# VH-VL binders against o27280: the designs that were tried, part 6

Target 1, 266 residues: o27280
Amino acid sequence: MDSMNVPEVLEIKRIVEESESVKTFIFSWDFRREVRPGQFVMVWDFRDEKPMSVSLIDPVRSEIGISIRRVGEFTDRVHGLSEGDLLGIRGPYGRGFELMGRDILLVGGGIGMAPLAALADEATARGMRVDALVAARTADELLFLDRLEAAGVNISTCTDDGSCGFKGFAHERLLTLEENHDMAAVCGPEPMMFQVMRILDERDVPAQLSLERYMKCAVGICGQCCLDDTGFRVCAEGPVFWSQELSRVREFGRYRRDPAGRRVPW
Below, E stands for the ipSAE of ESMFold2; O stands for the ipSAE of OpenDDE; V2 stands for 0.75 times the mean of E and O plus 0.25 times the DockQ between their complexes.

## First folded at step 9 (VH-VL; framework fv_bamlanivimab)

Design j2 (at its last look DockQ between E and O 0.76; V2 from the best seeds 0.00; counts 0 for: pae E 4.8 > 2)
Fold by OpenDDE, look of step 9:
Structure j2 (fold): chain C 266 residues (1-266), chain A 122 residues (1-122), chain B 107 residues (1-107)
Amino acid sequence: as target 1 above (266 residues)
Amino acid sequence: QVQLVQSGAEVKKPGSSVKVSCKASGGTFSSYAISWVRQAPGQGLEWMGRIIPMFGEAYYAQKFQGRVTITADKSTSTAYMELSSLRSEDTAVYYCARDSGYYWDYDYFDSWGQGTAVTVSS
Amino acid sequence: DIQMTQSPSSLSASVGDRVTITCRASQSIDRYLNWYQQKPGKAPKLLIYAASRLQSGVPSRFSGSGSGTDFTLTITSLQPEDFATYYCQQYDSYPRTFGQGTKVEIK
């Protein structure tokens, strides 16, 4: 258990450019250490450390993939790396998705599709029918479409500007879909997830949602990722939560904590 | 296609209050935040605060805390900004703007009202 | 609060010129920076978001670059309609803050 908390220095085996701002870094992985879709790892570039969702789990090739969006100094450095370069990886951490039923709906927005892509692979491998609603602001920000298609996923796209698929937000697109599923998995902007959750609840579709809050220790000790009123730690009790759990979280969709722990709006 | 239409110009005396409205059309009101930004004559832009209409939760710049109140009516897709204890320094054009930062991780003002001139004079 | 400082405060240029405006943040704001254009008597217009992303409908002659504390707005070939005041704005933290503006005038 302690060994899990020690970063393992791994060589970047391959880099996949998913979009202009997103790259997937692939590493050799010893699957004696199990990893589940929805779990995250801490990525260490020997200067800073950030939590990243696992976006690829390939037991056949003994590989995992971590999709990283370029947003700041840390991710800029990481995006500057090449195949053969080294990163520290510790984990995996957190609660991953649980698959149930025969038909599953995935609703993802932006980089939120990263853990869902991994879940899609597992679900399809299990013979499940997978529908995915992939949302982004614009077409060029839609992620993993080819990968999902190759896996046999039925894809519906949604873009704010209508550059691809439904013009509007994911929850709006969802309202136009009448089909129910045995379960849903959701990941993306929290306001999106909040609205999607409400729709799914009204439809009595069990839903799991992956939160992306500021996280520091990843081991449930620092409290940085604690959710108000519940005491849920995103790194320990999450990041994947059931809708009924999140319904108890007052701050869900409303506000978040900044790195200093201050309450700030989304 | 989203339009924000603000209320008309106001002339107020020092110590009084002003309430400016901002009606949104052509989009989803509850999926965005509304920010208020003012601009004194010949000066730059100053962020005052924002509201998330879906929850009615407002946040203010410290400079205006206790003096500004931002509200929203979802039924009419209208946001309001009330500034009390007006001073001459509050003379400015006040803008409402749609804040994308609520839904996506990009936070920009992509739609603006036409502005409301507020003049505070004795 | 994060202070945003633009340079220069004003500049004169001719049609066809390459124009560069700089914005500096008092602390690192990663790429959480927007650029706006404002013409007299009008509300600001979004040009660039996330430091380098061109807003839909904005001409490709506009571009943004930078990360951390130093950012740049570039107009490759100034057009008559580009004479205006430009503002940078950070959204790394609250309160949101703007630069003091850069007025681009006709030479």
Scores: ipSAE 0.711, ipTM 0.882, lowest interface PAE 0.9, mean pLDDT 94
Fold by ESMFold2, look of step 9:
Structure j2 (fold): chain C 266 residues (1-266), chain A 122 residues (1-122), chain B 107 residues (1-107)
Amino acid sequence: as target 1 above (266 residues)
Amino acid sequence: QVQLVQSGAEVKKPGSSVKVSCKASGGTFSSYAISWVRQAPGQGLEWMGRIIPMFGEAYYAQKFQGRVTITADKSTSTAYMELSSLRSEDTAVYYCARDSGYYWDYDYFDSWGQGTAVTVSS
Amino acid sequence: DIQMTQSPSSLSASVGDRVTITCRASQSIDRYLNWYQQKPGKAPKLLIYAASRLQSGVPSRFSGSGSGTDFTLTITSLQPEDFATYYCQQYDSYPRTFGQGTKVEIK
C-alpha cells in the first residue's frame, strides 16, 4: 500500500444499475489491501472527493464495488461516467463491522443497504443466519433484494407509501419482527438509525451503526468529521460505532454539520 | 397516508396572539417533522419554522424569532403554532405540513393541512 | 436567506402546450429544490423533489431539471387541471424559502 493517502487512479470495470438513482461501480482491487464491510473509500472525480461505502468485496474476482446514489452535483457527474472511465480511490478507511454470534439482523434504509450487502455476503459465508429489514420511501428505491435473496438472507421490506411490504418506517416494522438476534448492523438515514437503535437497546440486542459525516482528510487529522461532546472522529473511530458509544453522542439523530461547519437539523 | 386537520379561522386585533392547531392522523406522529408555512392574501408562501416531535425541538425563521412558538403534543398527535404581537401584515392563511426531512434525506412538504385563515384588523 | 426567483411570474397557455417555468437561486443549492402546484383555495401539492424526482401519483407530463442555481419545471402537454400557480422551494439552507410563484392561466 505505497500510496494509501494519495488516490490511486482506477478504471471503472463495470457499472451495475441497481435502481433509477443508484449505480454500483466495480473496480479491480489488490486484496493485499484488506477491505472490511463498513469501511469506506474516498472517491475522487478529479474535481471533488467524497466518502463512499464499499458494497461489494470479491477477492475471488479481485474486485470491489462502490454503490453511489445520485443526490447532487458530484454524484451526477459520477453517474455520467462509463465503463473504462477513470476515478481516483484512496483507502480503505475507518472501522468496519464486527460479526458475532450466529444470528444477525441487518437494518438498512436506502443506500445504507450498500455496506450491509457486503456484510451479508461475509455473514452468510461464515454460516450465520441473516435476517434483513430493507427500507425505502417507495418500492423502486429498495436495494439489493435479489442479491440478498441469492445469498440466503431472510428479507423483510418496508416502504413509506406501502408500495412494497410493510407500510411505514423501518423502526415501525422492526417492532413487529422477532427479537432473538445475537447482534444487529444498521445503516441508513441517521434519524432512522436513531429510532432503530432505541428499539434494539430496549431489546438488549448489541448493535453497530454506520454514520456518515463530512470528511476531508479521512485519516483523523483535520477534525471535520468530529462528533459533538465526545470528540469521536467518524473517519478514525468510526464510521461504525456500537450503540453504547452513540448513546453518549448528543448530536446523533438530532442534527448534523454542513461542509461549512454549521449545525443543521436532519 | 398522513392527514393533517387544522383549527378554524380566526379574527384578531393587533398586539394579540393566535394559536393554530394541527392534528395528524394516519402515521406515527413522532417519526417526522411538522413545518408551518403562511401565505398572505395574493402572495407567495413563507416558511415560519418546524418542530421535531420526537425531541420537542423547534427551529424558527429569524423573521419570527421571539414572536412564534411551535410545540407538539405527542399524546394527541397535535402540533401548535402560536404567533404573538400580531400586526396587520400577519393576516394570512397558515398551513401545517408534514416535513419528511427528519427521517429521510429529502426535505419536502408531502402532506398539508387545509389552512387556517387568520385576519388581523383593528 | 436564499432568494428564489421564478420566471415568468404569469403565463397564458392553451391545452396541449409545452410550458416551461424557471427558478433561480441566489446561491448554489445543488439539487435541493422542490416544485409545488397550488390551486385557488387549496393547499400546495408536491410535484417534484430533489430537482428532478417525480412524486408518487404525479403525471409523467411533469418533469424537473437543473442543479446549482438554475432549475426548470416542464409540463409537456398542458391539461385543463394544470392551470394553477407553481412554486419552487429550496431546502439547502434555513430558512426554507419559496419562489414568488408562476401562475399558469387559460389562454
Scores: ipSAE 0.233, ipTM 0.680, lowest interface PAE 4.8, mean pLDDT 86
ESMFold2 (binder alone), look of step 9: mean pLDDT 89; pTM 0.923

## First folded at step 10 (VH-VL; framework fv_bamlanivimab)

Design k1 (at its last look DockQ between E and O 0.69; V2 from the best seeds 0.00; counts 0 for: pae E 4.2 > 2)
Fold by ESMFold2, look of step 10:
Structure k1 (fold): chain C 266 residues (1-266), chain A 122 residues (1-122), chain B 107 residues (1-107)
Amino acid sequence: as target 1 above (266 residues)
Amino acid sequence: QVQLVQSGAEVKKPGSSVKVSCKASGGTFSSYAISWVRQAPGQGLEWMGRIIPMWGEAYYAQKFQGRVTITADKSTSTAYMELSSLRSEDTAVYYCARDSGYYWDYDYFDSWGQGTAVTVSS
Amino acid sequence: DIQMTQSPSSLSASVGDRVTITCRASQSIDRYLNWYQQKPGKAPKLLIYYASRLQSGVPSRFSGSGSGTDFTLTITSLQPEDFATYYCQQYDSYPRTFGQGTKVEIK
């Protein structure tokens, strides 16, 4: 499989409504272009192009799924599309998750559950025990619960408003969970990931965390996705980083840069 | 649920300063941002700035830059807003609010303090 | 700064009425708009976020719509507890700005 730098125009085969704000768009995919959990694709709507994580990797059906939350103009336009409509897709890009050991903890917030759902499928297929902590603002925004249950994943939920599971943040729930995992994979709001990383580091649990930064080229030559302190390029050295790598990054969980390069708070 | 309790009403002279406190209970104080919003009598709402208690970093509306200082004390779960060089136009009710924009993609104020009336008179 | 202009500044309505309040932004703000309710002597309360998403615990008679520069808040069957002042607020850019308010009064 080899990466493609030019978008391939593909038909939307199926649309799954995951929540009021999240849809999964499913495409036929030639798996000579291999895709691993944690990698991303660039989605082009013929006006703008944005990175999106792959949430479904199904070589048997020759399908991939890309889960997209409606949060702005680009994603509003994509959510307005129907089955049979066209999108450009280039990739996959980036470093995916690496599985180790027998017991894995997944910690996902909101749409961050998308790449973790793909990882859960791989982990269960390898015979690993998978625990998932699924976080959202409200119960209606908890993603992939039925899919994870069907895969044999042991789910804990938390919601800010307490409408489902533990009332509070993911890292608060994590403090009350058992500490018997060989590794963890974390994806969600960057402040959540920072707090979760601190707890996992104190517990000596190896952790991989998936980040997002503004991207233009997706292959690491333009510098738009660089982290402030290290020069790491999220599109090339990430988006998945080990907690050890991120512990040296001052901006992680603290601030980011807008498309014009200015520091902004999260 | 997060509850925000503010300090009591104050009467101040022009040219002085006021410092309003906002004590949070429930939830993790360092995991949200705290914004300050004021409302002059019979007027609308005006955002002044925010702080992220985890980092102690504040961001201010340009109008208040140089006059406002927003701080937080994680050990007491309390945020503070200090406004200096007071004028009669600063007479308002000052609110603190939990600001969701630090943690989630939808940026709104979902918990508010009861408000602190500040009167600036000669 | 993005200016937010609400219409009308006040209105009178009866229990059971449908009420519509509009909010216009001085430039496009996409759907980055919230609605708040405020009763006298009380802090504002969030009703709607992202132009149309209902906050937890808010009755379904409240709805929001719009994008770009023009937005509406609709109350489909006004209840006694809905008599208040309503504010829109944009979060497209800093500083965050609010509309001047719309007071909904008992007719």
Scores: ipSAE 0.357, ipTM 0.728, lowest interface PAE 4.2, mean pLDDT 86
Fold by OpenDDE, look of step 10:
Structure k1 (fold): chain C 266 residues (1-266), chain A 122 residues (1-122), chain B 107 residues (1-107)
Amino acid sequence: as target 1 above (266 residues)
Amino acid sequence: QVQLVQSGAEVKKPGSSVKVSCKASGGTFSSYAISWVRQAPGQGLEWMGRIIPMWGEAYYAQKFQGRVTITADKSTSTAYMELSSLRSEDTAVYYCARDSGYYWDYDYFDSWGQGTAVTVSS
Amino acid sequence: DIQMTQSPSSLSASVGDRVTITCRASQSIDRYLNWYQQKPGKAPKLLIYYASRLQSGVPSRFSGSGSGTDFTLTITSLQPEDFATYYCQQYDSYPRTFGQGTKVEIK
């Protein structure tokens, strides 16, 4: 049964600094509570609560990891925490990724690599061939490269400034890659995901994409994360969507809602 | 390196309209937004609006809403800003700028046109 | 609209000086702030984005700091080419707004 409203207070077991702005917080986890790559948890610092993707799932160590990018007041507070400090965690919530086929392409941008890193671990553990296109604005913003490499993932990087790998955007790099995969998983800036999705659709590669929206309840009640026209709740029907589903979402890649519910451009 | 080249200086009468062009080269036009910023003589910078060429959707500052129209032609990688009902107060240098905020969550103007001087005088 | 207020409006400095410019937002904008440099007759140039990120190609003597409502642009050692007008700009909400500018002049 879903723990809807009661966060578990968990001790930060360890903290991994992924980049200057991203830390992974690791917690002990009871795996009687299933968690899948692509699902998210609500992180509560006893003042505010924010949805965060699960970036590490380790049944052997009975641990999960949550990667958090420092972007605002909440994340500033969380980044100020140390090992041994407490956080409230409730979840997991949402629909995670489904793995199929023999080889999978991961396309991630920035912090979007968080859920994909977890997916990469699962895929490689299942004996799948994993190719990952990791994108960031600059080299220092590329995430999980060592982790992915250690897992046996074939990594291709791209940066806007060319500081690492292909100079350009993820979708541009993707256009240079001729190999098709059985499935793709995509997570990052929505405009990136939109363009990547289009390419994958043209290539008839089934794709799952993880959306990010303002979430409040995480249980499909408040409607804050509803997508226009479809009524999809990102927290309930998502955050992972098939490309066919997102093709029905008019706002995808076009605009978003702010916390006040106003339509704003990306 | 991306370059933005704007149309030449304009001299207009009050009540008329001006249309400034901004041609982009050396980058992916559809992956960015184009913003328009003006600067009156000796004054600061004022954001007028932006367009996402991918969708053709434009957003305007309320101050200019109803009077400004921003468009984009993807085929020519050119953005346009048309300002109608010109007033003397509209005398300024008008800049187009590439807005990275569409693709990444970092929204900055990393490339600028050379500016187009628009003078409104009777 | 979010108002951006810079301080000072102008300052005089010498080559080698440490220069500090502040920008205050009328409400919290997290780190959604950029700094630009503009020289006379030229378009602005991006220096710092996201409050503290140095734009590629910009000298390391430039740095930005701050979060919420108060931000600072620092030039550790002013160079001759740094005499210009500097603007902060928020992108937390629309419309995008700029500070009034700070003119750095030669003492």
Scores: ipSAE 0.733, ipTM 0.889, lowest interface PAE 0.9, mean pLDDT 94
ESMFold2 (binder alone), look of step 10: mean pLDDT 90; pTM 0.931

Design k2 (at its last look DockQ between E and O 0.75; V2 from the best seeds 0.00; counts 0 for: pae E 4.0 > 2)
Fold by OpenDDE, look of step 10:
Structure k2 (fold): chain C 266 residues (1-266), chain A 122 residues (1-122), chain B 107 residues (1-107)
Amino acid sequence: as target 1 above (266 residues)
Amino acid sequence: QVQLVQSGAEVKKPGSSVKVSCKASGGTFDNYAISWVRQAPGQGLEWMGRIIPMWGEANYAQKFQGRVTITADKSTSTAYMELSSLRSEDTAVYYCARDSGYYWDYDYFDSWGQGTAVTVSS
Amino acid sequence: DIQMTQSPSSLSASVGDRVTITCRASQSIDSYLNWYQQKPGKAPKLLIYYASRLQSGVPSRFSGSGSGTDFTLTITSLQPEDFATYYCQQYDSYPRTFGQGTKVEIK
C-alpha cells in the first residue's frame, strides 16, 4: 500500500512521558494502512514537519505511538501539546525492520530505542526471544525499560556514567556478551551503530541498522537524505539498512549532511 | 576517569611553530573527539578546532585555517595541535578537551587538559 | 559564526545569594548550549549541558534554562567555592563559540 502523501489530521489520544525529554504521542490508527517497525512518519504541527519513528504499533487497540525527543523548536511545540490536540501525520514511509530467526538482539541508544521498542513488541508477539541492550548517557535517559520488560524482553543496560548497568558504551557492553543471535537490530548514534555493526559483522550476526538523516520530502524525490557514494535515500531505501548495505556508505559513522547539504562532522 | 595531560609550557619566537600534545588516559580514545581551545591572558575561551581520532578527520575555526593542524595518534591516545606562523597574539594557554559530540548529540567538553602556556615573544 | 553574549560581564555577590547569568545567541541554537565554570589558573569545568542538564557531580544549586536564543544559568545559593568565571558555549554549529564570560566576585 502506498504511503499517504497528504497529512492526516489526527487527535492525540494519549501522551506517555517516557523520560524528561521524551514523550510518546499515541494516535488512533486504521491498520488497513500497514505500518512496520522501523518505518517513520512525517509529523506536521501545521508549521513545520519532521520525520519521527513509530515506536508503538498496537493492532489490538488500533493505535500507533510516536516517540519524540525534545530537541528544538518544533519538538518544543509538540511537547507543549496535550491530549486531544491535533497533529498532522503522513506516512508511514521507508523500509522497516525484517524479523528472522528465533533469537534477536536489539541494540539501542537514546531515542534510537523508539523503533526498536516497536520491533520488540512484534518479535515477542511472534514468540521470538528478544535480548535488548539499551544504552544511554545516564540512567534517566534510558527509554522503554518497563515496556520492554513487560513484553518479556531480556534487558541489559549500559550508561556512560555507570548510573545504570554496565558503565560504558553499548558496543563495549556488547563485547562482554558472548552469545550470538540470529539477527540484530540497531538504532542510535551512528558512532555507536558503527561500532556495534563491526562487532556483529565479526560475529557473523546479520544486522539491520536504522539511520537518521535530514529528511524533507520523505518520498525519495528531493534527495536531501541521500547517502554519499551509494545514492541511497534514507527515506526510500531506508531508514533501515542491512550492515552489508551500510558497509558501502562511506559517510556512515563518519560525517553527515546538514540541511543545506554541507558535509559536517558528527 | 579520563585524564588529559598536555605537554609543557613553550616559549616561541614570532614566525615559528609550536606543537602541543595531549595524552588521554583512563578511557577510550575512539569514541570521542578532541577539541583545542585557547585562552589569551585575561580573555575568554576560543575554540580552535577538533579532531575525531577514529577517522583522523579534523575541522578548524576559519580564523586558524591554514595555520593550525590537529592530529591524533590512536596508538598512543595522543592528540596534537600545531600552530604555525606564530604571532604575539597567539600568546595564550592552550587546552585540549574531550568532546562528547562525536558519540552523543550532547556535545560538551567534559574533560580538559591542564593547559599549555605558549608565549610568543621576540 | 554564532556570537554568544553573556550578561553581566561581572557581578558581585555574597554567600547565600541567588545568582543569575544570562547568555544570548545571535541566532537560535535550540538547546545546544553548555555552561562552564573556570577558576583562576584552572581549566574550565562543565556544569550544564544541553541548556538544562546538570553534569554529574555538579551541585544541584546550579541550574540552566532557556532555548532558542536566550539562556540562563542560576545558582540558587552561592557558595564560597562558586566564585569563578562562567562561560556559555554553543554547539549548534561550527565554529564552537563561547560567551565572553561572567566573573562572579565576592561582594
Scores: ipSAE 0.706, ipTM 0.877, lowest interface PAE 0.9, mean pLDDT 94
Fold by ESMFold2, look of step 10:
Structure k2 (fold): chain C 266 residues (1-266), chain A 122 residues (1-122), chain B 107 residues (1-107)
Amino acid sequence: as target 1 above (266 residues)
Amino acid sequence: QVQLVQSGAEVKKPGSSVKVSCKASGGTFDNYAISWVRQAPGQGLEWMGRIIPMWGEANYAQKFQGRVTITADKSTSTAYMELSSLRSEDTAVYYCARDSGYYWDYDYFDSWGQGTAVTVSS
Amino acid sequence: DIQMTQSPSSLSASVGDRVTITCRASQSIDSYLNWYQQKPGKAPKLLIYYASRLQSGVPSRFSGSGSGTDFTLTITSLQPEDFATYYCQQYDSYPRTFGQGTKVEIK
């Protein structure tokens, strides 16, 4: 096959502080490398490489935005960078979200709102009606609210501590809402996604859910991102899956596998 | 907020078993893991294991593997911890705690039961 | 298992004092560290998570810092209700492990 993908070294053009723990890094982007909402890139800090979702796709300004939550050693280092600093980017990879119908529901938890923000921009640009259920532990961690509102998205919020909107989990709020949508797109903590999927399946709403798994090659060769009992590769057949595909995946919502292939609970 | 209420104190003979209950309220039982932590008199805290009630799956610290069984009953929102082959060194206060790491990335014990004193003596 | 070592095991302080408690992990745990407060006869209470983030409802006089192997809990102006035992706890790996505790006592 062709040579392995090599990261392109890009300058950080702008940094947006989305919250205390989340920053969006904006790069100039050559759109001959098409990017779809729900696809991911591998971000290389010259020491380690991690998959990250695209949150901004702007072909008019030739810009791409990548939102990164500070949660560990790699992301701590990236958060320490400034405008003008360099990062390696390879991709995009994976299957993105497919839009259908006229009415879409977005359900996002924490940083999972990042790819959904990109999807919301595309959906509203197509003239779709977009409802978003945005979940976090606390109000200060609710992401992209102003951006979604400016795009014309109808927003509902959930916080674990009740500091903003519905006090509780996204799936609990969803149970109290009775709306017909043509489709749903879901991204966030996998246990949240599992619970949301169950409700949407009972309501016969077609749903696409974006999974996260350990990745090494990101092009489907190494098998590190495979899902139990199906053989689906998150980097190739996903990260976005239809709920019907996930109904056969035993590990969904239960566990993941580490780089050595061992079960690790969520 | 979630509240956890545990069963009362117990006195047990060496070689027997104890089963402690932990009833949860104030949220759905399926949404969190329940961990069990013990504290011997005058000593620190020791994690024993946890259960994910949605799946009925339990994980144990290796030290307790084979002696501890953690279960959950979703219909009553109650978790149970059973410790067998009791020894005097198992004398401790046993806590259940809500484990938020199952649902969100930051893993901590944000709600604790009141504790159950278990005394193992002849 | 990751061993967590706190220093000191106890200390005496007066109301208004600045108190610092340290916690050392036997290997790097990045910032996967929590701090708890426990009063006699009571269950522990979460103060700080992810090394430095203050739990809702905890007074701002409490703060946490550090990463890797070395962490600190600081109380900038000790209050009467702060006399308690403090525990660090790592969540980098299973089993979850706690430090042995630091008892903060009135002089």
Scores: ipSAE 0.358, ipTM 0.725, lowest interface PAE 4.0, mean pLDDT 87
ESMFold2 (binder alone), look of step 10: mean pLDDT 90; pTM 0.927

